# Designs tried in a protein design chat: VH-VL binders against o27280. Part 9

Target 1, 266 residues: o27280
Amino acid sequence: MDSMNVPEVLEIKRIVEESESVKTFIFSWDFRREVRPGQFVMVWDFRDEKPMSVSLIDPVRSEIGISIRRVGEFTDRVHGLSEGDLLGIRGPYGRGFELMGRDILLVGGGIGMAPLAALADEATARGMRVDALVAARTADELLFLDRLEAAGVNISTCTDDGSCGFKGFAHERLLTLEENHDMAAVCGPEPMMFQVMRILDERDVPAQLSLERYMKCAVGICGQCCLDDTGFRVCAEGPVFWSQELSRVREFGRYRRDPAGRRVPW
Key: E = the ipSAE of ESMFold2; O = the ipSAE of OpenDDE; V2 = 0.75 times the mean of E and O plus 0.25 times the DockQ between their complexes.

## First folded at step 4 (VH-VL; framework fv_marstacimab)

Design p6 (at its last look DockQ between E and O 0.47; V2 from the best seeds 0.00; counts 0 for: pae E 15.4 > 2)
Fold by OpenDDE, look of step 4:
Structure p6 (fold): chain C 266 residues (1-266), chain A 121 residues (1-121), chain B 112 residues (1-112)
Amino acid sequence: as target 1 above (266 residues)
Amino acid sequence: EVQLLESGGGLVQPGGSLRLSCAASGFTFSSYAMSWVRQAPGKGLEWVSAISGSGGDTYYADSVKGRFTISRDNSKNTLYLQMNSLRAEDTAVYYCARDSEWELLDYFDYWGQGTMVTVSS
Amino acid sequence: QSVLTQPPSVSGAPGQRVTISCTGSSSNIGADYDVHWYQQLPGTAPKLLIYGNSNRPSGVPDRFSGSKSGTSASLAITGLQAEDEADYYCQSYDISLSGYVVFGGGTKLTVL
């Protein structure tokens, strides 16, 4: 097995509380091991293992960050950890985002902003103009606003309750924004991504979308993350897909598979 | 033969609580998502809540979020709906329905006969 | 008020063909979610009539048919019979409502 498949036990260097439900765990990273925005790592708490997107890539400080939302037993345990505690990290895996053009639009919902934040850093570092539509249920759930602002990103916010920015969903806000972008990167709940993708397609804006699926091996072997009608493996062919690819994926935005392989709604 | 039998309906005052049950038979209960769908007198159908076969996932309509709790006991082949803080607009026949092809929230291939819940002072 | 819009009522004479429309939006039927239909006879629980846009469960006569196009679906009943007098509901899934099951407002079919 490739050395990348062996979990490295890493010390949590720093924890950043992004919101009430989201923490960013920062680790020292050897950048001889390349990592790209949109790629994910498998996080192992010595009991269970879950895929997590990389939200911070800092070659200067030799650090990476992983943002984790508290949503279940695994993440509850991880959120209970402190600086100095240990986690197993293996990866990175998957296809990351590809930057193209001069102007990029980021559309993120909730924890979906994690990989997009990393992408924003890279894009701005390259001198690209970055617009970000940041969506959340409430103002308190909006992620990475200060970080994005500091990077020079033009931010538009929307919240379900109207507590910050546009009142409504991301796709509704998107309809009110200009379409002068060379590329879009999208990550969030699939219902959101589905609607956003449709709008971007109508506008002929090339779009990349990052999917989240139940994932087990992360190396394209077990098939647990296979997408219906295509056989795409989220861990191997994704998690970042072009809109043209996802247009072939029947289940995209419609349903997901639970750990038992049963279809469930979003 | 698939059978769904609702119970627990009745008259309750506003702000009160009621617990509905649905006894299932004729199929592997744990293999199917279950839903509650209600119908106010003379009105249409409204989806209320759903729970996955394993019970790991629950869903609620906005109108009942925070007030209703769906649960199931697979060992007893029974679906439950705990209704708290009941309102007049919750008055309806409550149907237990089996989800078909989806783990949750596709179409309902079997329905119970319903149990009437009346919220009135 | 309902996410899916149905005519409140339709009527027809025995032997005629009637259609019941179900109009949705880009977030449900237009998002290529399946449409299902239920028949509710007076004083009874709903019964599955059509699933997956056009499929009939066992026991449903072939004079019932379903179709979907764009943001709308339709239930057609040919050779209308007295026993078809009932309420009919379309049902789908809305992606913008956090995975909600959505019903039409229902259509009362009267056989003249």
Scores: ipSAE 0.015, ipTM 0.530, lowest interface PAE 7.3, mean pLDDT 92
Fold by ESMFold2, look of step 4:
Structure p6 (fold): chain C 266 residues (1-266), chain A 121 residues (1-121), chain B 112 residues (1-112)
Amino acid sequence: as target 1 above (266 residues)
Amino acid sequence: EVQLLESGGGLVQPGGSLRLSCAASGFTFSSYAMSWVRQAPGKGLEWVSAISGSGGDTYYADSVKGRFTISRDNSKNTLYLQMNSLRAEDTAVYYCARDSEWELLDYFDYWGQGTMVTVSS
Amino acid sequence: QSVLTQPPSVSGAPGQRVTISCTGSSSNIGADYDVHWYQQLPGTAPKLLIYGNSNRPSGVPDRFSGSKSGTSASLAITGLQAEDEADYYCQSYDISLSGYVVFGGGTKLTVL
């Protein structure tokens, strides 16, 4: 494998168990390396390296939090770590969310709430009114609710099975919500994001959506994170895109590519 | 030329099992996702199941999930549908259909002539 | 299950134009999924007629055309011929269903 940028090796300061399958790993961070909500870091466990969402940006405490869902071998190993253990962190990388106006809607599905939780903290610190639609398959997978409430965010929930809040998909709940927002930020399963984007576009609400694609270099040179229609590089021009940028991307919401480059359904 | 030839249809009692096969020729079988589509007598088309070109991903309609299993043997250019716990409403002509692409997100460009499955006591 | 609604039948005289609609929702056609069309002649298997909303495969005459707008799609047939008498199905994808693939209920075209 080719050498990459050398990650900074950091000690895990705290671990927050967000759910059975999601943990937030908190590190001391030197904020001369500025971090914006929606940017990502590459997490290195001394064997492999994966992009992960930044969910906490706290310059006052000099802390950054990285939320990781247990989904495979890498994340299983990382979830097995304890406070005091070491991880390598490269970054941050990518384009983050841009705040505008006074009223923001957040729409997050599952782990997609991670970057939105960081954005909510920034938005409330600026005095914005923040509404969040937090979606999951089941109630136990709803993330960051207590944190969002403590930040003053107005929360609506939905679950596929109806175990908490509205029974149904995020876009179905969105149709029942007020349309009084200056912008929206969306992150979650790509089919959800596609449907939410369509509704927001019809309402003329400026929307920013955070995409996930396979990454190798994280700095935009290898081309592994390119979107088929446009050549946009998720790690450089994204991961956050305006809805207008994505409206011309035919793969968005339709399929993804595995590490071998094959098209697979979402 | 592309050919898809279904076989294995027949009469079976409710609760029984049946295995359908689709022999493919005239194209690189492993490069295409495949589907089963059925049509009850006098009714419209109903998608049943799909499988990716590698066989690594499988998909099922809610009406058959847990009872039917799609598979493929790329070394034999053959698509399969194992149907268990059959019901009267599974009575249909079953078509083998080739997806135009490696992944399941496109159209069915070639169809077999179908094999009839009748579930009756 | 038909989540895409087609008229059960349409008719036209030879030489005329007919249109067959395919009406969906925000979870399928309205989610910007492509619509495909199939022709099924009596006693035969379906055959691809239109793909990717408006593209004709080789051998399909240009009197067949497709379009998509909003949550709906249309198949237009001009210069209607007796051989066009068949069932016509639209097909798309729905993000709320297992496996995504949905067909319309079908439309019987009668040439008078």
Scores: ipSAE 0.000, ipTM 0.398, lowest interface PAE 15.4, mean pLDDT 84
ESMFold2 (binder alone), look of step 4: mean pLDDT 92; pTM 0.942

## First folded at step 5 (VH-VL; framework fv_marstacimab)

Design q1 (at its last look DockQ between E and O 0.01; V2 from the best seeds 0.00; counts 0 for: pae E 19.9 > 2, placed apart)
Fold by ESMFold2, look of step 5:
Order: C-alpha cells, then sequence, then structure tokens
Structure q1 (fold): chain C 266 residues (1-266), chain A 121 residues (1-121), chain B 112 residues (1-112)
C-alpha cells in the first residue's frame, strides 16, 4: 500500500468549490510519502486515470488537496462525487519546483495556480517575499486569491475580459511589473507560459515552468509524455522544467500531441 | 529492516582525499533523500550534505562547500561523499542518514552506524 | 556557538520530570520550521525520538513529548529511567544557511 505505482483508494474528506468549474478534493495523507509543490498525482475514478495538480500540502492536518477543473468526461464524473466517496490516488510523481533566493514571482493562469498556491505556502514559510500574477479569463475564475492574501503574497490580477484587474493577457501585465525577482515559477496554458518565458529569459530571471502532456505510466517507462526532439519525459524529467531546457523544445507553445502522436494546435 | 552501512573512513593527511560510501538496504533507496551528518569526537552533530532521491538537487554546509561532493548511484543503492582538501577540523564520525521522504526538508528517520575519518599528520 | 541553543546538561532522579530546551531565532524556529529530536545513547548512532514538533514514531514511549512555541522548542521526559541517560539533540532548519539543516549543540542527560 506504500507503492507509488499502485493506486491507493482514499475517501474524499472534504470538497472545496474554488470556482464554478474548479473543485479541490481533500484527502488524508501520510506524509512519510513526501509531496512537493509541482509534483502531480494520478487520480483514478475506477474507469480512467488522469494526472492532477496538488494544490494543498498540509502536513499539520495530514492532508493534501487536489484541484480539478471540469473539462471533460473524466473530470465531470469526479465533480459529481461527494464527501465520503472514494477515489484512487497514486504518486506523487515528477520533479517539483526548486526555490532559490529571497524574491519569487509566481505567474499562474487558470488551474495552473494550483501547484503555485502550494509553492506560495512553502515560499512564505521559508521567509521569501512572494509576488503572484494570477490570471484567468474572467474574475469568477481567479483562483486562490483569499488564500494567497492571507499568506502575505503580493497579488496582481489580470483577466481576459477585464472584469478584475488588468485587462489582457498575463504576459502583457508582466511587462508592467518590476523586474527585480531572483526566480520565477510559471504554470498555466502553454501559450501563456511561452510568452511569459520569453519575457523572463530576456530579463535574465531564472524561471521554472510546469508542463502538461498525456500520461499513462507516470514513471517514465511508457514514453507517452515525451517532448519532441529532446526526449524529455514530462512525468520523469518534468513536469517542471527550467526555461533553458524548454528553449530547445520546438513544440513548446506552438502545438501539442494527442495519444496517437498527431500534432494538434493549442 | 532498513539498514545503512557506511565505509571508507580512515586516517588521512591534511590536504588529502577520501571517498565515503553508504550501502542501503531494506527500502526503496531512490524514493528517499539522503544526508551526511558528522560528529567530531566528544562534540555534537553537524549536518554536512544532502541529496534528493533522484540525485538532481544537492546541498552543502558552508564549512564543506567546494571541497565535498555528495552523489548517489540508485542502481547500486549507494550514497557517496567525496571529500577533498581535508583539514584537521573534518575529523569526525560520519553518518549517513535517511530523510523521511523524496526531498530534504523533513526529518532523519534512520541512521547508519558511522565511519571514522581522522585527519592528522 | 550553535544556531540552536540547548543547555549543555540536565539531570534528574528516577521518576522525575526533566525538560530540555531548544532556543532559536526568527531565521529558524521563528520562521515556523518544525523541530525534531534525536536520542544518542553512549557509543551508538542517533535515533529519531520526536518529529514534527510533537509526534512520536512507533516504539517511542509516551513519556517523551515535544512542543514548540515562538522561537523555542522543548523536549519533556516524565517518569525518568536509568536508560534515558543519553545525549539529546534538537534539529530544525535555518533560512540563512546553505542547505538549511541545523542541529542544536546537544544536551547530556544524567540520571542520578
Amino acid sequence: as target 1 above (266 residues)
Amino acid sequence: EVQLLESGGGLVQPGGSLRLSCAASGFTFSSYAMSWVRQAPGKGLEWVSAISGSGGDTYYADSVKGRFTISRDNSKNTLYLQMNSLRAEDTAVYYCARDSEWELYEYFDYWGQGTMVTVSS
Amino acid sequence: QSVLTQPPSVSGAPGQRVTISCTGSSSNIGADYDVHWYQQLPGTAPKLLIYGNSNRPSGVPDRFSGSKSGTSASLAITGLQAEDEADYYCQSYDISLSGYVVFGGGTKLTVL
């Protein structure tokens, strides 16, 4: 039952409605199995299994939280569950974020704020100064704002429709922010991450970005999570990559692949 | 049964080098971060170095930075400490210790028996 | 001088209660890092005694307890027994140090 490769069946302890489309499912967790911000778990609903973001890492309460956006059939089924229902969890997997320096910038789009919320908690606990740029399509979809504010994070917001904060894309807002961070952590829609990465690279800010690709095994043996022309496996060498690693990846920000290997536009 | 067994200690002259090994058994070695902790004779514990489960992240105390290199071979379940430019103040028993999880930042739940390193003329 | 300060020695008679303090600063315990405790019997390797401020691993008697408040932590031993005679170390993390990990200077417990 301590096996990383076999789902453990866990009871949903609590469900937090983060937005109309995002719920956080909270489980009891034995922290002898350490979880770090930026790692992922595979969530099994007894029919299918998908990688999901860890957004809460609470060793004091012995809890983890998994934030899931309703986007398709699997996530619709999971969103239909109630407290006390069961899910399979295996993991954690992957390379998490590495913290450095004293000043960190977080740039998150939509559900991409989930692993960054966990990172913000760790960064503030380590005494770092944390600035967060939180992006979404609409104000109602901005995630974790109250939690970040309570932790002392300096928040800037942007929305595509202008309903909250800066009207426009995250990278456009980033151009108007101060450039004095020691590092950045970025997670969200891949086109957003590509544009943000370009700006941060130009400013010589070390950046780590979290990618999403189709996965089956989660331990690097099946090869289905590979990036074009580098051979990086998102589940093993990532999901968090340094911007320098991603600069060699032609597909980043330009297209993605389905499970059959076909190129599909973002 | 978790077992950690250090080896490679001995007598070395100042400026010399030694490589310590820690053989691990009874657990999935690659799932745990590992540390070296030393104890000079009659003195307290001093953390020396740590390495993540994958080997991708390494950390060093200021007193050894630039002179010591931690590494691991997960295929052999072995932790290493390469010690260069040794000084008299490096004289200590060196313990390998298992972190409770994949990354450092938790506690050390298992310790080896230690190996003695003596640096003197 | 250790970043985490412990008294160099503490003593007590069998059956008594003793406490061992671990005093830090705003860069370690005061930055809300956990405190862990290790027991080192004479001539042996350290052994985990308390983790996460107050949790006992399996096999550690409930007469050992830990707590943390502000910039300090404390290990309490009740019902003192002869076999408790050992060195005790607190351990935490300090944001100002490379690699963060720091041990207290150690406390020798003598059972009278």
Scores: ipSAE 0.000, ipTM 0.398, lowest interface PAE 19.9, mean pLDDT 83
Fold by OpenDDE, look of step 5:
Structure q1 (fold): chain C 266 residues (1-266), chain A 121 residues (1-121), chain B 112 residues (1-112)
Amino acid sequence: as target 1 above (266 residues)
Amino acid sequence: EVQLLESGGGLVQPGGSLRLSCAASGFTFSSYAMSWVRQAPGKGLEWVSAISGSGGDTYYADSVKGRFTISRDNSKNTLYLQMNSLRAEDTAVYYCARDSEWELYEYFDYWGQGTMVTVSS
Amino acid sequence: QSVLTQPPSVSGAPGQRVTISCTGSSSNIGADYDVHWYQQLPGTAPKLLIYGNSNRPSGVPDRFSGSKSGTSASLAITGLQAEDEADYYCQSYDISLSGYVVFGGGTKLTVL
C-alpha cells in the first residue's frame, strides 16, 4: 500500500473566506509529492471522507489550498473548524489538467472555479494568456475574482440573476464571445459543462472538463465513480477528461449515480 | 401492475402540519426515484419534491423548501411527504409519481389518484 | 407564470389535426433537455402520453406524436377523437431552477 493512500494528518494553517458558503483551507505541503491542478485529495475529518479539488498550489510558500463549499453534514463540520485544527489529507489523486498553447480559456461555475484557479496560477506563471469566464447563480457566489485578477487573468463574469456581469448562463455568455483559444478548461455544474463543451467543440477548441462523481476509494477499485458505458473511473481516468472522451459518456450532462448506484438528476 | 395510492390528505389550518403517504406496489420500489407533484384546484401541475431510490438524495421546489420533507421506507414500499408550516397556497391535490427511466431527465410514467390537501382557516 | 408556455386552449373537430405548443427557453428545452407530455382527462390523474420528445408509451395511439426544436416542443394529435378532450401538459428540466422539473401551464383541448 503506497504511502499516498494513507491519510496524513495536517494542521489547518489558514482559512480564507471566499464566500458565504466557501472556505479555502490552507495546509503546509511537501512538494516532493507533486500535485497538479485538476487533481483532488481525499479530506478526512476523522468521521467521514470526501474528495476535494486542490484550489491552490504554492511551491514558494510550500502550501496547498482546498476550497470547500458548505453543502452537507461533512462540509458543515469542516466549516466549523478553525486554524490550527487537524484534518486528514490523502492524495493527490486523479488526472489533472494539461496546459497547451498560448491562450487558454477557463470556464467555471460556482465551486468549479476551485481547480481552475489553481490552473490559472500555473498558466499565468508560464506566461500564457488566460481568459476566465466565471459563472455563479448570484454575485456573492462568484469565486476567486480578486485572486484571478491579481494573477493577470482577464475575467468575464456571468450570473443567473444578472447581479454581476452577463445575465444568464455560462454557455450563453460564451456564445457572445467570438475569440477562440488554443485550449479550454471547464469545471462546474455538469449541465453547464455539457453546454459549454458543445460550443467549444463547434468552435474546434480543445477542451478539458473536470467531472464530479461520488467517490469512495479514490484509487479506482470500488467502481463507485464509474461512468456508464465507458469503464472510465472519475477518480482514476479523471476527474479531468478531454471533450472527446466525454463524448463517449452517455450520462454526461444528463444524470449521475447516487451512492446506491441509482440515477439521479443534476 | 404498478399501483400508487396516496393517503393522508385533509383539511388543515394555516401553519399546521400534515403527512402524506403513498403506498406503492407492482414494482421494485427501491429501484425507482419517486416524486410528489401537486395541482391546485383549476390550476396546472407543479413539481414539489423528489427522492432517489435509496433515499440518499432529496430534491425540493423552492416553494416548499424548508417546510416539506420527502422520505421513503423501502421496506414498506411507501413514500412520504411531511408538510409543515402549511400555507393557503399549498392547497392542492397531491400526486405521488414514479420517476421512470430516462435518457436526459426524469419523467413520470405512473401516477397515483392523488390526495386532496386543503389549507384553510 | 409557468416556466414552459402553452396555449391555454385549443379546439378541433373530430378527425382534424391539432397541435399544442410548448415554448421554453435556453435554460430548459433550449438546453437540450427532453420534453415529456401528459394527458389529464377530466377528474383523473395525469397520464404519461409522450416521453423523450417523441416516444409513445404502450397503449398510446400513434395519432399522438411529439417533436422538439430549438426552445420549443410540440404535441400533435391527428384524427382527433371525442375522448381526446383533456388537459395536456408538457414537462422538462430547467437548470436555472432548484426545482429542476418544470411543467407547462397546460392546454385544454376541446373537441367540437
Scores: ipSAE 0.027, ipTM 0.565, lowest interface PAE 4.7, mean pLDDT 92
ESMFold2 (binder alone), look of step 5: mean pLDDT 91; pTM 0.939

Design q2 (at its last look DockQ between E and O 0.64; V2 from the best seeds 0.00; counts 0 for: pae E 17.5 > 2)
Fold by ESMFold2-Fast, scan of step 7:
Structure q2 (fold): chain C 266 residues (1-266), chain A 121 residues (1-121), chain B 112 residues (1-112)
Amino acid sequence: as target 1 above (266 residues)
Amino acid sequence: EVQLLESGGGLVQPGGSLRLSCAASGFTFSDYAMSWVRQAPGKGLEWVSAISGSGGDTYYADSVKGRFTISRDNSKNTLYLQMNSLRAEDTAVYYCARDSEWELYEYFDYWGQGTMVTVSS
Amino acid sequence: QSVLTQPPSVSGAPGQRVTISCTGSSSNIGADYDVHWYQQLPGTAPKLLIYGNSNRPSGVPDRFSGSKSGTSASLAITGLQAEDEADYYCQSYDISLSGYVVFGGGTKLTVL
């Protein structure tokens, strides 16, 4: 579409408080502009612009939702907005998730559950069996449990502190779950995703993983929007990658880049 | 000065076992993924197995899965390939090769001289 | 058969230019995976000649060059010399396979 590179100024229709640090902002959307789970939009507060994953896709109500965690100056300002206020939205951008088979495992950590919640809706609408492993540091940070339950998803939880479900990390909980799936989709902190990917690879379960942190260039014009070793442009070619693609990326799960471009351990 | 030196090759009968070693020097061994690549007489290159720098991840060609085991001892700067249930089609020169940088990179920047494994009666 | 296709042989006279092709598909070279090239002189181990489509390691003369377009790559050798007689292998990665890397079948270069 012509308008994909121009922000549309949209009114915040509803705000759902998902947790102390996460809100979902809901907008009316014209679905002649197709949106798929795993895609992102650029959110503009008329000062700064940041990429955000689409967490709700509802063509029946003609709505999309964007879930935002409060982590810095931009997100703090957006969290201060109310229903009726305006935001600029460009997109959607990026490669969405691909569904195959009859059974899917979703593994989400923290805000990474947001794009997976939209995927869960599509998978259940297609008649797939959906199992979700929802992970967070504490019970208060588990996201979308009511929404997933309402959709008929089989939910397992884990928290680092043991305040809800299994006490431990997502990959530790996954090791106690022996059911095979036709595919998996994973989104969360990269160290978590790396450990989960290793287990799924050992079980021969094809997985798609979403790299939220790399969504910097909405239009894919600059070479800076890429993974360290392979030169993939995440905003044009991602943010969703198959696990075999990520096995070639030295930085995945092993190190990150600081603002100066230096390698830093997680 | 990066050096890779293979040893342990020789003549072995079908169904037998053989362990190859690759002694590495001139670099921090634990920082690099390592591979075994083989070449049958008069044939092309075939990747056999790879191991991450930490030793936590291993990979195998379908032709050797269940029969070969790759391992490493980072304290001794040595890569190993344990070959069991050997078949005539395993006859080849086996090369030790270093992945270009860190764990699980795309190409092999240094190769050893190779060691010949002959599976025959 | 190899996933990456190379001509089994190529020949040229001293001083000429020769090109060795490496033909892949949408699951490897066409998926934007890099192509690397190795030179194997008779009786020796392979040596890295080109990495990342077009980069030369230190010590490789500039008469060797690599390029990539669509689903294929090529190695060009200019100013051909007798000591270039060798086998040449391309290598990439295939997303549709569970393997670590894939090699081309190799090309024997003969200097006439």
Scores: ipSAE 0.006, ipTM 0.392, lowest interface PAE 13.9, mean pLDDT 82
Fold by ESMFold2, look of step 5:
Structure q2 (fold): chain C 266 residues (1-266), chain A 121 residues (1-121), chain B 112 residues (1-112)
Amino acid sequence: as target 1 above (266 residues)
Amino acid sequence: EVQLLESGGGLVQPGGSLRLSCAASGFTFSDYAMSWVRQAPGKGLEWVSAISGSGGDTYYADSVKGRFTISRDNSKNTLYLQMNSLRAEDTAVYYCARDSEWELYEYFDYWGQGTMVTVSS
Amino acid sequence: QSVLTQPPSVSGAPGQRVTISCTGSSSNIGADYDVHWYQQLPGTAPKLLIYGNSNRPSGVPDRFSGSKSGTSASLAITGLQAEDEADYYCQSYDISLSGYVVFGGGTKLTVL
C-alpha cells in the first residue's frame, strides 16, 4: 500500500454551493498524483470515510474539486465545514473514463453529473463535440449547467416534474435526441443508467457507465464492493465499466447490496 | 416450518397509538428482512414498512412516514410496528411478511395471518 | 389509483383459461423490475404464487404461469378450478416511491 492509501489532511480552499443539497469542496492538489475523470477519492472527516467523485481537475491552478450531496450524518457534518477547515483525502482510486472519437454523449442524473463535468472539461479541451443530457427530479437539482455551458457543451435537460426541459426520464429524452455519437459516458441512479444503456446498446453506441457500491479498503482487498455474478470490485476494476461488461451482470439496475450484504432496490 | 404470528391489533381512537408484534419461528430470523403490509376492509394490499435483517435500515411508505416506526429484536425473534397518530384510513388488517433469501425488496415468501387494527370513535 | 393497474375482476368457467394483467410504467415494470404474484383465498392471508416474473414456488401447479413484456405483466391460469376463486395481486418496485414496494390493486377471480 503506497502514500495514496493513507489520508492526506488538506485544507478546504473554497466551497461552491451547487444547489441546496450539493457543495463542491476545492483543495490544493499535487498533480504528481495523477487524477483522471471517473476516478474517486475517499474523504475522511476524522470520524468516518466515504467515497466521493472528483468533479474538478485543474492542474493549472493545482486544484481538485469534490462534489458532495448532503444525504446523511457524514455528509451533514462535511456540509457544516467552512473554508480553512480540514478533511482527509485518500486516492485517487479506480478506473476512469476513456475518450474515443469526436462526438461524445454525457448522460448524468443528479450527483452523477459530478464526474461527467470533469470529463466534459477534458473532452472539450481535446476538441470533441460534447452533448450532455442532464437529468434530475426537479429543476433546482440540475447540476453544473452554467459550467457545462461555459465549456461549450450542448445541454439538454429533463426533470421528472417538468419544471425544466423535457418532462420525463432521461431515457425517454434520449429517444428524442440525435443518434450520431461515437461514445457515451453515463453516471447517475442505477435504474436510469440501465435504461440508458439499453438504448445505447440498440444504437451500437459504445458506452461507459460509472457504478457506486459500498467500499471499505478502496484497493480491492476486502471484497465489500463486489458485483454479483462477476466478482468485479468497483474500487479496483471500476467504478467505470464498459456497457459490454455490465450486460452480463444481473444485479445492475435492479438492486444493490447494503453493508450486511442484502439486496436492496435502487 | 416458517411461522409468523401477528398480535397487538384492536380498536383505537383517532390520534391514538398501537404497537403490533410479529413472532417469528422456524428460520434464522436475523438473516431476513421483514415487512409490514396492510389491507383495508374490502381493499387491496398496501406495503407499509420494511426493516433489514440487522435492524440498521428502515423504510416507510409516504402514507405512514413520521407516524410509524418499524423495529425488531433479533434475540426474541420478534418484529414490531409502533403506530402513532393513528387515522381512520389506517384501519386495516396488518400482515407480517418475510423477504426471500436475505433480500430486501425481493418478494414476500411467507405471510402471517394478520391482525386487525380499527381506528374509529 | 394504484401505480400497478389490474382489472378489478375476471371470470371463467371450470376448465377454461383466464389471464390477469398488471400494467405499470417506465418507473417500475418498464425499468425491468421483476413482477411477483400473490393469491389470496377468501378469508386467508396472501401466499406467493409466482416470483421473478415466471417462476413457480414448490407446490404451485404448472397451470399457473407468469410473463412480463414492456411495461406490463400477465398471470395465466389454465384448467380453471373452483378452488382458484380468489383475489390475485401483482407486486413490483417503483423508483419514484419512498420504500419502492408497490402492489397492484388486485383482481377478483370468479369461477362460474
Scores: ipSAE 0.000, ipTM 0.399, lowest interface PAE 17.5, mean pLDDT 84
Fold by OpenDDE, look of step 5:
Structure q2 (fold): chain C 266 residues (1-266), chain A 121 residues (1-121), chain B 112 residues (1-112)
Amino acid sequence: as target 1 above (266 residues)
Amino acid sequence: EVQLLESGGGLVQPGGSLRLSCAASGFTFSDYAMSWVRQAPGKGLEWVSAISGSGGDTYYADSVKGRFTISRDNSKNTLYLQMNSLRAEDTAVYYCARDSEWELYEYFDYWGQGTMVTVSS
Amino acid sequence: QSVLTQPPSVSGAPGQRVTISCTGSSSNIGADYDVHWYQQLPGTAPKLLIYGNSNRPSGVPDRFSGSKSGTSASLAITGLQAEDEADYYCQSYDISLSGYVVFGGGTKLTVL
């Protein structure tokens, strides 16, 4: 059994309240274990286990951060934790983002900004120009704005209700932006990503998209995160996919599988 | 033959409650998501609520969130809609509809004849 | 007021061709969600007429056809018959409404 598959019990070093529904939990991390933006870890609260994207990678402080949105029983329990409390963390797993070129566009929706924030830090550290389109339903759901700004990211916001920035969806805002980039990284609601991908493809901008699926094992064995009949497993071949890969995925942007394997709407 | 039969409609005062039922037959009930769609007198169709085949997932229109509860008993092949805090604007014929073969409420291939709900003082 | 816009009424003589438009937006039809159509005869429940933009269920005559382009869809009826007099509704899915099923306002078709 690979040591990576054994949860390490870690103390919550710090908690950052990102929004009303999102907290970032910070842990000490041994960077002998490499972690890349776009990879995920399995978070274990000693009752249940859920995959979570890494949102902070800080080799200087030897810390990682995991941003968690309050959406159900598991996350409710985790949000009830305090600094000093313990969580089990195993990983990292999956394929992370690849950086290429000099100009990168980040398009994120809601909690989808979590892995993109980590990517932004790496990109800016490499001297890349980073533009970020940050989308949310409302202004109070926009994440990591101060952090991104501090990193030198050029931010554009959009909200469904127009409470901040462009009123509308991310893909609509993207249509108003004429500048092309060397590559794009996208993460958020899948229907959003689907529309964004279409636009980027039309513009011949290479794009990577991070998918979310129900994951059980995180090691490509159980098949719960399999995408249609493509053979793609989100935990193994993903969660980051190139647009060309996702073009083969029929369910992308249309439906997801529940734990029972049934198709459900987004 | 697929059959859907709604019942439970009637006259209720504002703020009151009503429980609708839909008896399904002619197909494996648990294999299909089910929906409620309503139609106010002389008006168009409005989706109200949906529930997955297993009952594990429920969906609601904003207009009924917090007031209506969709449920199902697969052992009885019956769909339910508990309607609380009823308002005048909830007056409508309520249709039980079977979702498409794809187990999503993307479209509705079979409809019941509907049951009339009237909310009036 | 409906998320999908239909003309309130259309009319035609027997044997003629009529079309009913269904106009959506970037969050539904424009988001590449399928459009479905229902026929509602007077005093009856809706019946599925077209699914998946252009597919006909069993029992639906081939004189009914559906199409989709951009943010709009269209139902075409050729060889109009008296029994076609009914209300017609388009239906799709809207992402902006947290995955709501959305209907058009309906179109009353009168056969002259």
Scores: ipSAE 0.086, ipTM 0.649, lowest interface PAE 2.9, mean pLDDT 92
ESMFold2 (binder alone), look of step 5: mean pLDDT 91; pTM 0.941

